# VHH binders against Hydroxyproline O-galactosyltransferase GALT6 (GALT6), part 15

Target 1, 215 residues: Hydroxyproline O-galactosyltransferase GALT6 (GALT6), of Arabidopsis thaliana (Mouse-ear cress) (q9lv16r187to401)
Amino acid sequence: NIMELPCGLTLGSHITVVGKPRAAHSEKDPKISMLKEGDEAVKVSQFKLELQGLKAVEGEEPPRILHLNPRLKGDWSGKPVIEQNTCYRMQWGSAQRCEGWRSRDDEETVDGQVKCEKWARDDSITSKEEESSKAASWWLSRLIGRSKKVTVEWPFPFTVDKLFVLTLSAGLEGYHVSVDGKHVTSFPYRTGFTLEDATGLTINGDIDVHSVFAG
Short names: E, the ipSAE of ESMFold2; O, the ipSAE of OpenDDE; V2, 0.75 times the mean of E and O plus 0.25 times the DockQ between their complexes.

## First folded at step 8 (VHH; framework vhh_rezetamig_d1)

Design c4 (from c1 with S58D R101K; at its last look DockQ between E and O 0.01; V2 from the best seeds 0.00; counts 0 for: pae O 10.6 > 2, placed apart)
Fold by OpenDDE, look of step 8:
Parts: sequence; C-alpha cells; structure tokens
Structure c4 (fold): chain B 215 residues (1-215), chain A 123 residues (1-123)
Amino acid sequence: as target 1 above (215 residues)
Amino acid sequence: QLQLQESGPGLVKPSETLSLTCTVSGGSISSGGYYWGWIRQPPGKGLEWIGHIDYSGDTYYNPSLENRVTISVDTSKNQFSLKLSSVTAADTAVYYCARGKYDTWKEVLFDYRGQGTLVTVSS
C-alpha cells in the first residue's frame, strides 16, 4: 500500500498510523533472522513503515528516505528491536537499532530527544509478576507518600493483536516516532534527503492498518 | 452513493458531554470489513483521530481521549454516535464522521467522511 504525499513533508509534518500487529508466522527463509541448526523455521512478526521518494528517476527504485522496522519477535539478535535506516539506489545506510536500551548520555540527540528510549526486555528475569508488582508498588508508594522512585519499565511499544497509535513527526534535526503518546525513537536526517522528497508512504508486513493520517 | 452526515449541538458547555450522531445513507453500517469512526480538526491544527467502531462492534479509541470517548452503533437507524465527556475549550473543533476499511488508507483517516460539524465548547 502506497500513500502519495505529493507535496512531501515539511517541518512539523506528522503522520499518524493506527495499526495492529499480526501474529507471528513461520518463515523458512527468514530475511531478518538466522535459523538455528535443526530449526526448520523461525517465527517472525515485523512491519515496515517507509517514507519514499516517488519522484525518483524512471526505472530506479524510489529511495527510502526513512525505513522504520519494528521486529516484534526479534531478528538475528533474538530480541525485539526497532530498526531504522535509509536506502538509496539499493544501498542501505548504517542502521540505527533500538534494542531496549536508552541511548547513552554521550550520544547525539535529535531535537533534544534521545535516539532510543528504553523498554523492558524479556531476558530480564524480572517475571511479569515483578512488573505488575512494581506497578503496584509504585501506586502503593504514591499512596503511602514514600517517594521511592519506582522506575516504571515500559514494555516494547508493539504487541501482537494490540492496537497502537504511531506518530511520525518531522523535526528540525530528524524524525521522531511516538507510540501511544510516548516517545520511542528519533532518527536524524541523513545527508542527501530532504523532507520535500518524502512523497510516498508505505506500510507493509505483519500489520493490520486501521487508518493513516498525514498532516 | 455512500453518504455520511453529522448531527448534534454546535455548542457545548465546559464539563458537559459532547454528543454527535452520524447518519449513514447509501450503505449499511452492518456491512462487513468496515469501521466507522470520528475525527476532528481543531482550529489551526491538523486532523486528529478520535476513534472508531468496526463491523464486529469492537471499539478503538485514541489513547489521549480513551477515557472520555464512547462510540456506539445503532444498526436499526443506520447510525453511529460519539460521546465525549468532560469537554474543555481544547475540544473545540470541526468533527467528522467517517468510514474506513482495514488495510486501506489515504491522506485522511477514512475513505468516506461527512461534511463536518463545528462544535464549540464555551461557557
């Protein structure tokens, strides 16, 4: 599915996507994952949101000005990840990967926002029970007036069969992605692309798209 | 031809409930594969998705409004409605009812929409 953006984007432009990730499916030849020895297939759940330059030269593939790829079941890393990149003339740039860790303090920010926000990782032995207990303890602490800084760990922003609202916004220094009102990641503009060049939007993969708004 | 028409009060007092109805003609709201929803445009701002109800009766709301929004369907009248509680001046907008289909999308939230109705929140 392609949505044309004939005027491209400008500073302050935003795209809102209401969608629901689909259940993971088996892939025998996964593009994003490696089969373990003895495995016939891997479970994959991913979708891609791309800004494309549709005014590209005839016969050439439109550049991918922004490639946003949430991988709910993980990839070669085995962990959920949000990968972002650009592609020009079949050449991918360096991928920005958000793997659940907050960007370091010494990393460059995009319009004052970190490139990656943190989310709870499954490898953290902290049982679902601990998260619920933390939330409960947070509320309890708030009720009891004990300022224990309960760090609420947010889960991965996408869940299978759960509706999400993704907002992509164009800032001064880069794109910003929020899910359900929470900042998730920011991606700095790369040289060679302009906002006005983003004349197409595509959403593909394991997602039910409910609606798209561009403004 | 499918037509959607918004109806309701154009003026609502703060803290009251905004109530709008969308009347659908030229098609049935019970038709499978579609969702029926509401969007709004505050003055000088872009379109905002409020929520929708699909053919199965499942409701989906903007998280920013979820606690205040109720969307319902009356199949007997071929209508669906919006209720937005505890309104403030920030809820002043042109409200549109609209229809969409899953896996289809355009520049606007829905493939069909009404003409819109201005709702002003004022004391």
Scores: ipSAE 0.000, ipTM 0.228, lowest interface PAE 10.6, mean pLDDT 85
Fold by ESMFold2, look of step 8:
Structure c4 (fold): chain B 215 residues (1-215), chain A 123 residues (1-123)
Amino acid sequence: as target 1 above (215 residues)
Amino acid sequence: QLQLQESGPGLVKPSETLSLTCTVSGGSISSGGYYWGWIRQPPGKGLEWIGHIDYSGDTYYNPSLENRVTISVDTSKNQFSLKLSSVTAADTAVYYCARGKYDTWKEVLFDYRGQGTLVTVSS
């Protein structure tokens, strides 16, 4: 599906998506199965949110000025990831892959935000236990007055069958993605695309979309 | 770093066969999970997918061209080629070779592309 953005986006614009990821399905396409060892079908749960830009030439698809692709299951790494990219004239740009490690200190930020935030890479009871201990760790650090910054490992932002609230905001240097009130990724604007060019929004994949709001 | 480079004649006479070769360097054309394709852009028009071939040798062609197009691979030279028969002035375009990777979205999109070569069909 698609939402029209007749005037595009401007600095400070935001899009809010309330959705619920679906359970993994089997992909039985032989070419996709070959990407994974063995003869087994690949189990996939992923969705994409894409901002489409202005069509420059009749007969071409509009550029994808933002391709946001959370992969809950089925990524080649075997772990949940969030991949972001552009696609222009049938060609992907350089992918930004957030794999659960916070972006390095020597990487450029986007409006002062890291490109990739850290999250827990487990999908077990350990992840649930660690989530419950985050508040205690923060509280203890404030009480003790430690000089080190307390880092709390949050779970992967998306859980099958659990509602999320995703906010995509347009900053000065790029897009900022927050889920359930916590910053997750930032994606710098790329050469050749402007916010006014963001005239459409699509959301597809293993997701039930409950509402979409643009402001 | 993977690189793709088109080569072939820049001028082709009407009714003859357009023949281009893409030389792949910095990677193997036989690597699984990839497909190798041709795209063109006629003057003043949008990009048009011509077709692609994968590591298994399966070919996929744009239905509007499929009766005239052949894509093949020479693994010993790490090259793949395009032959487009019975050309007319409408086949004048910049031709690009490209690589794509299979994914579950099943879209024909590319992550590497050559610089392109102009082929003019003229008498």
Scores: ipSAE 0.639, ipTM 0.852, lowest interface PAE 1.1, mean pLDDT 83
ESMFold2 (binder alone), look of step 8: mean pLDDT 82; pTM 0.836

## First folded at step 9 (VHH; framework vhh_rezetamig_d1)

Design d1 (from b5 with S58D R101K; at its last look DockQ between E and O 0.70; V2 from the best seeds 0.00; counts 0 for: pae O 6.9 > 2)
Fold by ESMFold2, look of step 9:
Structure d1 (fold): chain B 215 residues (1-215), chain A 123 residues (1-123)
Amino acid sequence: as target 1 above (215 residues)
Amino acid sequence: QLQLQESGPGLVKPSETLSLTCTVSGGSISSGGYYWGWIRQPPGKGLEWIGHIDYSGDTYYNPSLENRVTISVDTSKNQFSLKLSSVTAADTAVYYCARGKYDSWNEVLFDYRGQGTLVTVSS
């Protein structure tokens, strides 16, 4: 299903999606995995949100100005990821993959925001729980105080069967994606597209969409 | 950096076979999860998918061309090829070779393509 945006977007526009990711399904040929013959079926849960632009040539599909693809389960890395890209005339641009590591300090920002925020990965959580259970370590950390910089690891922003509120905002330098009020990714505008060109929105995949509204 | 380069004759006579080869460098054609294909753009028209071949050797062709098209792979040369038989002036186009990765939405889209080569069908 497509939502029409008759005048496209402008600076400061936002789109809000309330949805719930569906449970993973079995897939024998999951294209986002690098399975070979004889491998077990893999569980896949993913969805995509796409902004469509104006078609350039009669008979061609309109460009995908933004392709936002959260992969909750089934990605070849074995971990949840978010991929973002553009597609024009059957050609993908360079993919932006957010794999749970914060973007490097030497990367460009988008309106002062990093392209990829960090989220907790399964291995790091279990290791930290095991370390924190040692009594001697807990006693020593209480004595030295909490003078060091503290960072909080947030979970992957999408959970199967859990409602989320996603906000896509149009900034000066790119799109900003927040989930449940927390910034997750930013995607710089790509050459050849303007906000006014973004006249359609589609949402597809392993998701139950409850509401979509634009402002 | 992956690079695809088309090669083959730029002029083909009507009723003959158009043959193009795509040479892949900076990557392996035998890597799993990818498919290798051909697209073209006739003068004044939009892009048209011709067909592709995946790692398992399965081929998929545009129904409008399927009786005339063959796509094959030579892994030892890291190349794949297009043959389009019985050409007419309607087959004049810029031809591109390309790589794609399936995304589970039954879409034939590519993440790398060559610069394109013009093939003219004329006497």
Scores: ipSAE 0.375, ipTM 0.739, lowest interface PAE 2.4, mean pLDDT 82
Fold by OpenDDE, look of step 9:
Structure d1 (fold): chain B 215 residues (1-215), chain A 123 residues (1-123)
Amino acid sequence: as target 1 above (215 residues)
Amino acid sequence: QLQLQESGPGLVKPSETLSLTCTVSGGSISSGGYYWGWIRQPPGKGLEWIGHIDYSGDTYYNPSLENRVTISVDTSKNQFSLKLSSVTAADTAVYYCARGKYDSWNEVLFDYRGQGTLVTVSS
């Protein structure tokens, strides 16, 4: 499941992935999730998209220039999360974790975009129907002149068995990830890697990949 | 800030057991979601995963070393250790203790590592 990018990436390059997260599976011995007392298994649903340097030194694992890991059922945090990182010689850098909170105003941006956008953290708002209802309620509130700013919260960008379109773009300062046309996260370039080094794309995990486009 | 420090003898005789200890500071070894492991780098070679122990006490070893490796944790001292039996010259390496987390694909993800300690196997 490797797509070769022989010329690597350049500024403005983009990768579009059309995929569908698979149903969560039970894991009795979770490695990244914790079993609750009395539980026999946890539900796990996650996948990873990686840009890899395939021109690595012989005998060494190719560096992961970008590791993007959505965890739909969460990890040890118990909440859905999007984790991003880099890996060189089995050493991971400092992970960037988006957990549903918008990046702080005082936090560094990537090409003027926040590192993490906000999404609804309540498990209950997973359906499009609820989103539409919130939108409707927002409009209704606006019509009735009630000043209560109903903030429409967007759900976690990935839903099991729901098709999504992910776009990864290479900016000046880092990578930008959009899902279904909405910005989700941005990740600054790490020192030691260049866009040209990204000569491979891999997608693995609980995902059905429908199509991949690189341009 | 989490810090890991290797300690142990830098010289081991062939057929003896290599023993190293990693002292963890700035965090608890009992923290959930992490594993504590050992990696090594022989001279002129790449990094090699030796094994690790997770927060539940389960051990995972490199199959190539499985019969010779024992990793254990001492929570009272906030330490974990490596024992490698029946060492040969091939076991000469810089040894690192590390903290990591699992991915879903059983890959080793280390986020903190010690400075490393050279262990030479020589008669």
Scores: ipSAE 0.021, ipTM 0.265, lowest interface PAE 6.9, mean pLDDT 85
ESMFold2 (binder alone), look of step 9: mean pLDDT 82; pTM 0.829

Design d2 (from b5 with F110W; at its last look DockQ between E and O 0.49; V2 from the best seeds 0.00; counts 0 for: pae O 4.8 > 2)
Fold by OpenDDE, look of step 9:
Structure d2 (fold): chain B 215 residues (1-215), chain A 123 residues (1-123)
Amino acid sequence: as target 1 above (215 residues)
Amino acid sequence: QLQLQESGPGLVKPSETLSLTCTVSGGSISSGGYYWGWIRQPPGKGLEWIGHIDYSGSTYYNPSLENRVTISVDTSKNQFSLKLSSVTAADTAVYYCARGRYDSWNEVLWDYRGQGTLVTVSS
């Protein structure tokens, strides 16, 4: 699915994607994961959102001004990951990987936002119910004045067969990604690309796209 | 042309640490957009990914080996190394160093590989 953005993006532009990750499929020859001994296939669930420069030179692949790739079943790491990068003429830059750890305090921020927010790395899909209970417990603990820093751990932002709302925003220093109203990751602009160059949006992979809004 | 060559002892005693070095020629290990990895093939078995390191120094290991594996890069020598601790007979294999590059999905495609070196774990 390609959405044209004829005027590109500008500061403050935002793209909202409503989608649902599809069920994982089996791959016998996975490229992002390794087969374990005795396994015939691995389950893969991933999708990519890309801002592309569609005004590229004839015969050349459009540059990927932003590549956003959530991998729900993980990759070689075996854990869910959100990877971001850029690609020009099939040359990828340095990937930014969010693996569930919050960016360090000494790491550069993007418009004051951390590059990666923390999520629960435990394979335990905490049911919505558990999240609500943790939130309730957190509020309760706050009301009772016991400063036990109940660190509410948020799950991975994407769940198979669960509708999500992703918002991509263009800031001063980079892109900001929020899912269901919560900040997930920020990616600094790279040299060589401008917001105006982002004249296309593509979403592909294991995802059912319900709606896309650009403003 | 990029060339990778494994080097190290062909025999390691049980409980010791297997150490291998991959010497890269015809290209810089510091080049962005690549992974430098190790894979192995035990006798009669398929290829197994051990782990890799990117140009930034980020390492990724097979979970089955993660606690025993260390991969490092020496940019001054244009080499990267594998250490596998506490080896057993199960670690007997032909070991290959390889370079991976990104594809259209930012997936790793291993496009260069060394000749391989047999490492036998035996008392």
Scores: ipSAE 0.028, ipTM 0.362, lowest interface PAE 4.8, mean pLDDT 85
Fold by ESMFold2, look of step 9:
Structure d2 (fold): chain B 215 residues (1-215), chain A 123 residues (1-123)
Amino acid sequence: as target 1 above (215 residues)
Amino acid sequence: QLQLQESGPGLVKPSETLSLTCTVSGGSISSGGYYWGWIRQPPGKGLEWIGHIDYSGSTYYNPSLENRVTISVDTSKNQFSLKLSSVTAADTAVYYCARGRYDSWNEVLWDYRGQGTLVTVSS
């Protein structure tokens, strides 16, 4: 299921997807984790949204300029994850993996936005962000009796059977993903592609797509 | 056809480092698009993923083991290795090396596995 974008994207273009993630299904031979033996199966719920180019090398699939893969269940970490990458000439680049922690303060931003927003409850004992004025706020939220209503603000952006509105925007430095009006991830442009190259859009996986708008 | 063979000591003392090597024959570790990993099966339990190394040299480890695991590749010898530090009796298992490739979801699909080698942690 391809939606064609005949002129590709331009700066300021956006794509809006209204969809509903499906319930997890059993995978006896899981594709997104490790080998399983006996009657044990991995419960999987994931979908992918991909921007594809039409400039294929002979004998190869079109490049995946942006691979956006929310994994609601079935990731090897045991937690919901959003993974983003590029696949060129059948080779994946380095994945940008958002695991529920906000990007570190010393990481580069994309158009002034962090690459990964926070959605995990920050009760982890061993994971620690670098200290800064903004990092002090995270420590305060972990204090005894001071973590009030803030924990409700951080849920994973996608919930099984709940409609979401996802907006993918093309900025100056990269792609920006918002869900239900809140920024979730940003993915810097990778070399070798222009916005005009993004002439195909696909959405696949454990998702019921209700509407897709390109503008 | 591709074959993977585990080698290393069958007995390791508690608190020491378990070290295993996987020798690959019938194929090249240098071939792009493949990943090389380790899994184990403790007695009476299911398979547990330990970690893998991708074609860019990046390593991915099971979070429950991540501080104790190192996986490396020697392409000139067509081998890859596992080191698991600070072992305890809970690390007793049959260890398998495996080859995988990413699918269209950027996840590893394991398509070949070695015969396995039992490693016992005992004093």
Scores: ipSAE 0.066, ipTM 0.460, lowest interface PAE 4.3, mean pLDDT 77
ESMFold2 (binder alone), look of step 9: mean pLDDT 82; pTM 0.830

## First folded at step 10 (VHH; framework vhh_rezetamig_d1)

Design e1 (from b5 with Y55K; at its last look DockQ between E and O 0.80; V2 from the best seeds 0.00; counts 0 for: pae E 4.2 > 2)
Fold by OpenDDE, look of step 10:
Structure e1 (fold): chain B 215 residues (1-215), chain A 123 residues (1-123)
Amino acid sequence: as target 1 above (215 residues)
Amino acid sequence: QLQLQESGPGLVKPSETLSLTCTVSGGSISSGGYYWGWIRQPPGKGLEWIGHIDKSGSTYYNPSLENRVTISVDTSKNQFSLKLSSVTAADTAVYYCARGRYDSWNEVLFDYRGQGTLVTVSS
């Protein structure tokens, strides 16, 4: 699915995607993970959103000005991740990976936003119940006026079979991604690419796309 | 840091076999999860994928070149090679060796590439 953006993007441009991640499927030859000894297949659920330069040189593949790849399942880390990158002339840039940890304070920000926000890492089956309990406790604490800084841990922004609203925004220093109104990640502009070059949007993978809006 | 360096003759006669070697440093070719390949850029044209070899030793070639291309790996030397037979003027190009990792969509993309070497086919 390709959406053309004839005029490219400008500062303040935004793309909104409403979609639903699909269930994980089995891959016998996983490309984003390694099979464990004895395993025949790995379950994978992932999708990608890309801004592409469709006005590329004849005979060359359009550059990927932004590659955004949420991996719900199947990443080599065994955890949900969001990977971002660029691709020019068949070559990937340096990947930015968000793995559930908030970017450090000493790391570069993009328009004052961190490159990666924190989400709850499902380290234990019991963590989902704990998250719901924490959320409930947070609401209760707020109601009872006890200022206990209940750090609400947010889950991974994507869930299989759950509708999400992803907003990609073009800032001064880079792209900003929010899901369901919450900032998730920011990606600094890479050298050699301009917003105006982003003349195509593609969404592929294990996702049901409901709607796409560009403004 | 991973480095790739192409080596081989810069001039090849028509009908002969172009032979290039890529020397890898700063990493092992035997490392899992990567493939090693070749791309080229003819003068005034875009990049063209030639082929690659994956961790299993499986080779994948551009269909347009498949009958003429051989890619092999020498793990003992941490090198991999390209042979292109029956060359013509159309095979004149800057040749790059590259490392890639498979994405989920089986796209042939690379994360490291050599500086490239010009190979001219001329009598």
Scores: ipSAE 0.419, ipTM 0.764, lowest interface PAE 1.4, mean pLDDT 88
Fold by ESMFold2, look of step 10:
Structure e1 (fold): chain B 215 residues (1-215), chain A 123 residues (1-123)
Amino acid sequence: as target 1 above (215 residues)
Amino acid sequence: QLQLQESGPGLVKPSETLSLTCTVSGGSISSGGYYWGWIRQPPGKGLEWIGHIDKSGSTYYNPSLENRVTISVDTSKNQFSLKLSSVTAADTAVYYCARGRYDSWNEVLFDYRGQGTLVTVSS
């Protein structure tokens, strides 16, 4: 399932993917985590979106110029993460892992964007609570001795069986990934590749792809 | 800083065994979660995975080569080795040692690689 990008990308190019993550499957040989003692399998839900250089050297796998790997379940950390990297000549570069913490303000940005945005590090979404519940919370705090403040946090961008719209754009300094209109991660260009080298797009894993658009 | 250094003969006669050693410095072969392997690039061809081994001694080989390949570890020297038996001119290649982890798609990919050493099979 390769989408060809005949001239590759240029500055300002974008790719939009509409997809729906699948439920976790049982994996007996998980590479992104370790089985516990006595367990036969672990539940894994992940997918990858890759930009590839399809005009690579004969007999050699195309470079994976961008490897974008959301891990909804099954990562060794026990939490959902997004991992990004480059793979060239069977060798990974240094992985960029977004674990739900916003990149520090003193870290290098990509076109003025942080490499990793913050999201809630649990799978629960608490944004359904109504605004008027603050008044009720005051009353309940009086009964229970203290208010347990509920904070609204942005969830991990991908939810099993929920359609998402992912936009990958090519900026001056790197790639920018937004999901449902919210910036999630940015990945700086790595040496050895140009935007026009990115001549293929693949999407694989625990995902149903509904549409792919190139702009 | 992790470094991998290949060593061994650059010329091997046909039918002999190609033997290479990789010396690991700046890290331990016994570290969990890594595997240690060999890849090669024949002239004018792409990179080919040969095989790998973890610290527990479990080995995994390219099916096209598996009857001729042995990979072993010497943890006391922080080294691992490749033996490829019954070589022919087709085994002429640049050989690299490497460290890596599997992804969940069972692709063999590495995160560190040596500079490589050319081994020529010729009489």
Scores: ipSAE 0.182, ipTM 0.620, lowest interface PAE 4.2, mean pLDDT 81
ESMFold2 (binder alone), look of step 10: mean pLDDT 84; pTM 0.856

Design e2 (from b5 with N62A P63D; at its last look DockQ between E and O 0.78; V2 from the best seeds 0.00; counts 0 for: pae E 2.3 > 2)
Fold by ESMFold2, look of step 10:
Structure e2 (fold): chain B 215 residues (1-215), chain A 123 residues (1-123)
Amino acid sequence: as target 1 above (215 residues)
Amino acid sequence: QLQLQESGPGLVKPSETLSLTCTVSGGSISSGGYYWGWIRQPPGKGLEWIGHIDYSGSTYYADSLENRVTISVDTSKNQFSLKLSSVTAADTAVYYCARGRYDSWNEVLFDYRGQGTLVTVSS
C-alpha cells in the first residue's frame, strides 16, 4: 500500500496522483500480450492504480474495488488502452476497456459522464479532413459564416517520461478519472462495495510516483 | 457460453489420492491466452490457489502443495484434472476449477469458475 485511507472514501472524495510513466521494458512473458513460446520479447509500459477494500478473511488478499490499468505499450491490440475492473476472491469482474473511442451517446453514463472518452488511436496527433465532413462543413460554413470545421483529437493521456496529474474522484454512481484536468474514464460502482470500504491505495508498474494526496 | 463443471468423489480417505476432473464446455482448453487451474476453500478459511496449467502444457503449483499435486489436460475430452496425493483432514475443502486470462502482474487470477464440489477427507 502506498496510502492508507483509514475512513475510506465518501461522496466527493478525490485522490490526486502526480507521476511520470517509465519507458517500455522488454518482457519475455507479458501477461497482456499473446506471445507464443520462442517469440521475441515484447516492449511493455503499463501501470496500475488500485483501491483496496476491507480484508474480510484472514489469508486472503483484500478486494480490489477498482483496478485502473493504463497500458501505454504492449497490449495485444498494439494500441494504448485503459482497462478497469474489480477483483474479489481471486476472480475478475467484467473488464471495462477504453480503446480510444468515445462511448456511444445511447450508452448509460456515470454521473452524466461517458465511461470512455475519445483519444487519438495513433501515436501521431494528426487532424485530417474527411471528404464527407468537408462537403458538409463547406456549405454549412457559408451559411453560418465560418470557413472550415476544425477537428482536434486529444492524445492518449499518458506519455512516457511526461509528468501527469491524475485525479480519481468518487461520484454518486461511480469513480471518475481525469488526467491533466480532462475527463478520461468513469467506472460504475460494482455490487458489494461501499465507498467506506475503500481503505487502501496502491500504485505499481512502469511509473515514477512523485506525490499522492487525498482530499 | 463457457462453462466449467467439477466431477469426482466427494469423500476421500486419509493418505489416499484426491482426484477431480473439470469438464470445459463452450470453449476449448487448447486456445491460447488462457490457463486452467484449481482453487479450494477449506471450511472457515479463505480461498487458496492450488495450481494451474497453461496452453503450452507448463504447470505451476502452490509451494505448500507442489510435492503432492499434479494437474494435467486431456484435450480430446476438453478436460483438465487435479490429483492431490496423501490427503489429510486439512485437505477437506470446496474445490473449484477455473479459467484465467493472463494479465501483466504475475498474478494468478480467474475470470470463470465452476460451481465447486465439496471434498471431505475422513476415515
Scores: ipSAE 0.430, ipTM 0.765, lowest interface PAE 2.3, mean pLDDT 82
Fold by OpenDDE, look of step 10:
Order: sequence, then C-alpha cells, then structure tokens
Structure e2 (fold): chain B 215 residues (1-215), chain A 123 residues (1-123)
Amino acid sequence: as target 1 above (215 residues)
Amino acid sequence: QLQLQESGPGLVKPSETLSLTCTVSGGSISSGGYYWGWIRQPPGKGLEWIGHIDYSGSTYYADSLENRVTISVDTSKNQFSLKLSSVTAADTAVYYCARGRYDSWNEVLFDYRGQGTLVTVSS
C-alpha cells in the first residue's frame, strides 16, 4: 500500500495511521532472529512504515527517508523493539533501536525529546497484570494524596489485535513518533534527505491498516 | 570500523571473465548473520544487484546474470570474489562489494560498501 505525498512533507507535517497488529506467524527462515537449535520456525509479528522518495533517479530504488519497524515478536533480542533507519542506494544507515530503555540523559535529543522512551519489558507473563495493577495503584495513590512517586511503566506501544493510533510528525530536528497520544521515539534527520523528498508512504507487514491521514 | 575494498583489473576484453576481489578489514567474513555481495552501476543507470553469498555459504544471483556469475569466499584471506563470465560492453560499470544483513522482508540491502571500481569492457 503506497500513499503518494506529491508535495512531500514540511515542518509540522503529520501522518496518522490507525492500525492493528496481526498475530505472529511462523517463519522458517527468520531474518530478524536466529533459530534455536531444534526449532523449525520462529514466530514473527512486525510491520514497517516508510517514507520514501518516489522522485528518485530513474532505475534506482527510491530512498527510504524513514524506515520505522516495530517488531512485536521475532526480534533477535527476544523482546519487542522499534527499529528506525534510512536507506539510500541499497545501503542502510545506522539503525536506531529502541529496546524499552529510555535514552540516556547524555544522548542527543530531537527537538528536546528523547530518541527512545521506556516501556515495560515483558519479562514475565504476569507483568501485564502487574502493569495494570500499577496503573491502578497510581490512580489510587493520586486519589489518596500519597506522594509516593509511583513510576507508571507503560507497556510496549503495540499489541497484537489491539487498535493503535500512530502519529508521525516532522519536527525541526527530526521525526517524532507517538502512539495513542504518547511519545515513543524520535529520529533525527539524516544528511542527504529533506522533508520535501518524502513523497511516498508505505505500510507493510503484519498489520491491518484501518486508516491513514496525512496533513 | 568495517572496510571493504574492491580490487581487480579495470579493463576486460569482450567474452573474457571479469574477476574482482573484495578485501574486508575491521571485521570477519565468517561472522554470522551477514551476506557479502556485489552490486554495480552502469554509466547513466541505477544500481544493480549482482549477487551475494551469505554466512551459510549459500549464493544468490540476479536472474539476468545467474548463468555467468560466481561469488565465492576465502575466509583465510578475509576476502570474497566475483567472477562474471562472457562479458560484453553491457557489463561496463562501477562495481561495488558490499556487506549486508538480511532484513525482515528478505530485501537485498547493505550496511557497508566499498568505494567501487570501474570495470570497462572493451576490445
């Protein structure tokens, strides 16, 4: 699915995607993970959103001005991740990976936002229940006026079969991604690409796309 | 830092075999999870994938070149090579060796590439 953006993007431009991640499927030759000894397949659930330069040189693949790849399942780390990158003339840039840790304070920010926000790492099946309980506890603590800094851990922003609203916005220094109104990641602009060059949007993978809005 | 450097003759006669070698430094070809390949850019044209060899030793070639292309690895020298047989003027191009990592969609993309070497096919 390609959406043309004839005029490209400008500062303040935003793309909103409403979608639902699909259930993980079996891959016998996983490219984002290694098969464990004895395993025949790995379960994978991932999708990608890309801004592409469709007005590129004839005969060349359009550059990927932004490659955004949420991996719900199947990443080699065994954890949900969001990977971002660029691609020009068949060559990837340096990947930015968000693995659930907040960017360090000494790391570069994008328009004052961190490159990666923190999410709860599902170390145990019971963590979802704990997260809901933590959220409830946070609300309760707020109601009871107890100043205990309840650090609310947010889950990974994507869940299989759960509708999400992703907003990609073009800032001064880079792209910003929010999911369900919460900032998730920011990606600095890379040399050689302009917002105006982003003349195409593609969404592929294990996702049911409900709607796409560009403004 | 990983570096790739192409080497070989810049001139090849028609019907002969083009042979290039890529020397890899700053990393091992035997590292798992990567493939090592060749791409080219004919004058006035876009980049064209020729083929690659992955960590398992499996080779993949472009359909248009499959019968003429051989890619091999020499782990002892940390090199990999391209042979293209029966060359014609159409094979004149800047040739690049490159390293890639398989993406989730099995796209042939690279994360490192050499500076390229011009190979001209001429009598």
Scores: ipSAE 0.430, ipTM 0.781, lowest interface PAE 1.1, mean pLDDT 88
ESMFold2 (binder alone), look of step 10: mean pLDDT 83; pTM 0.838

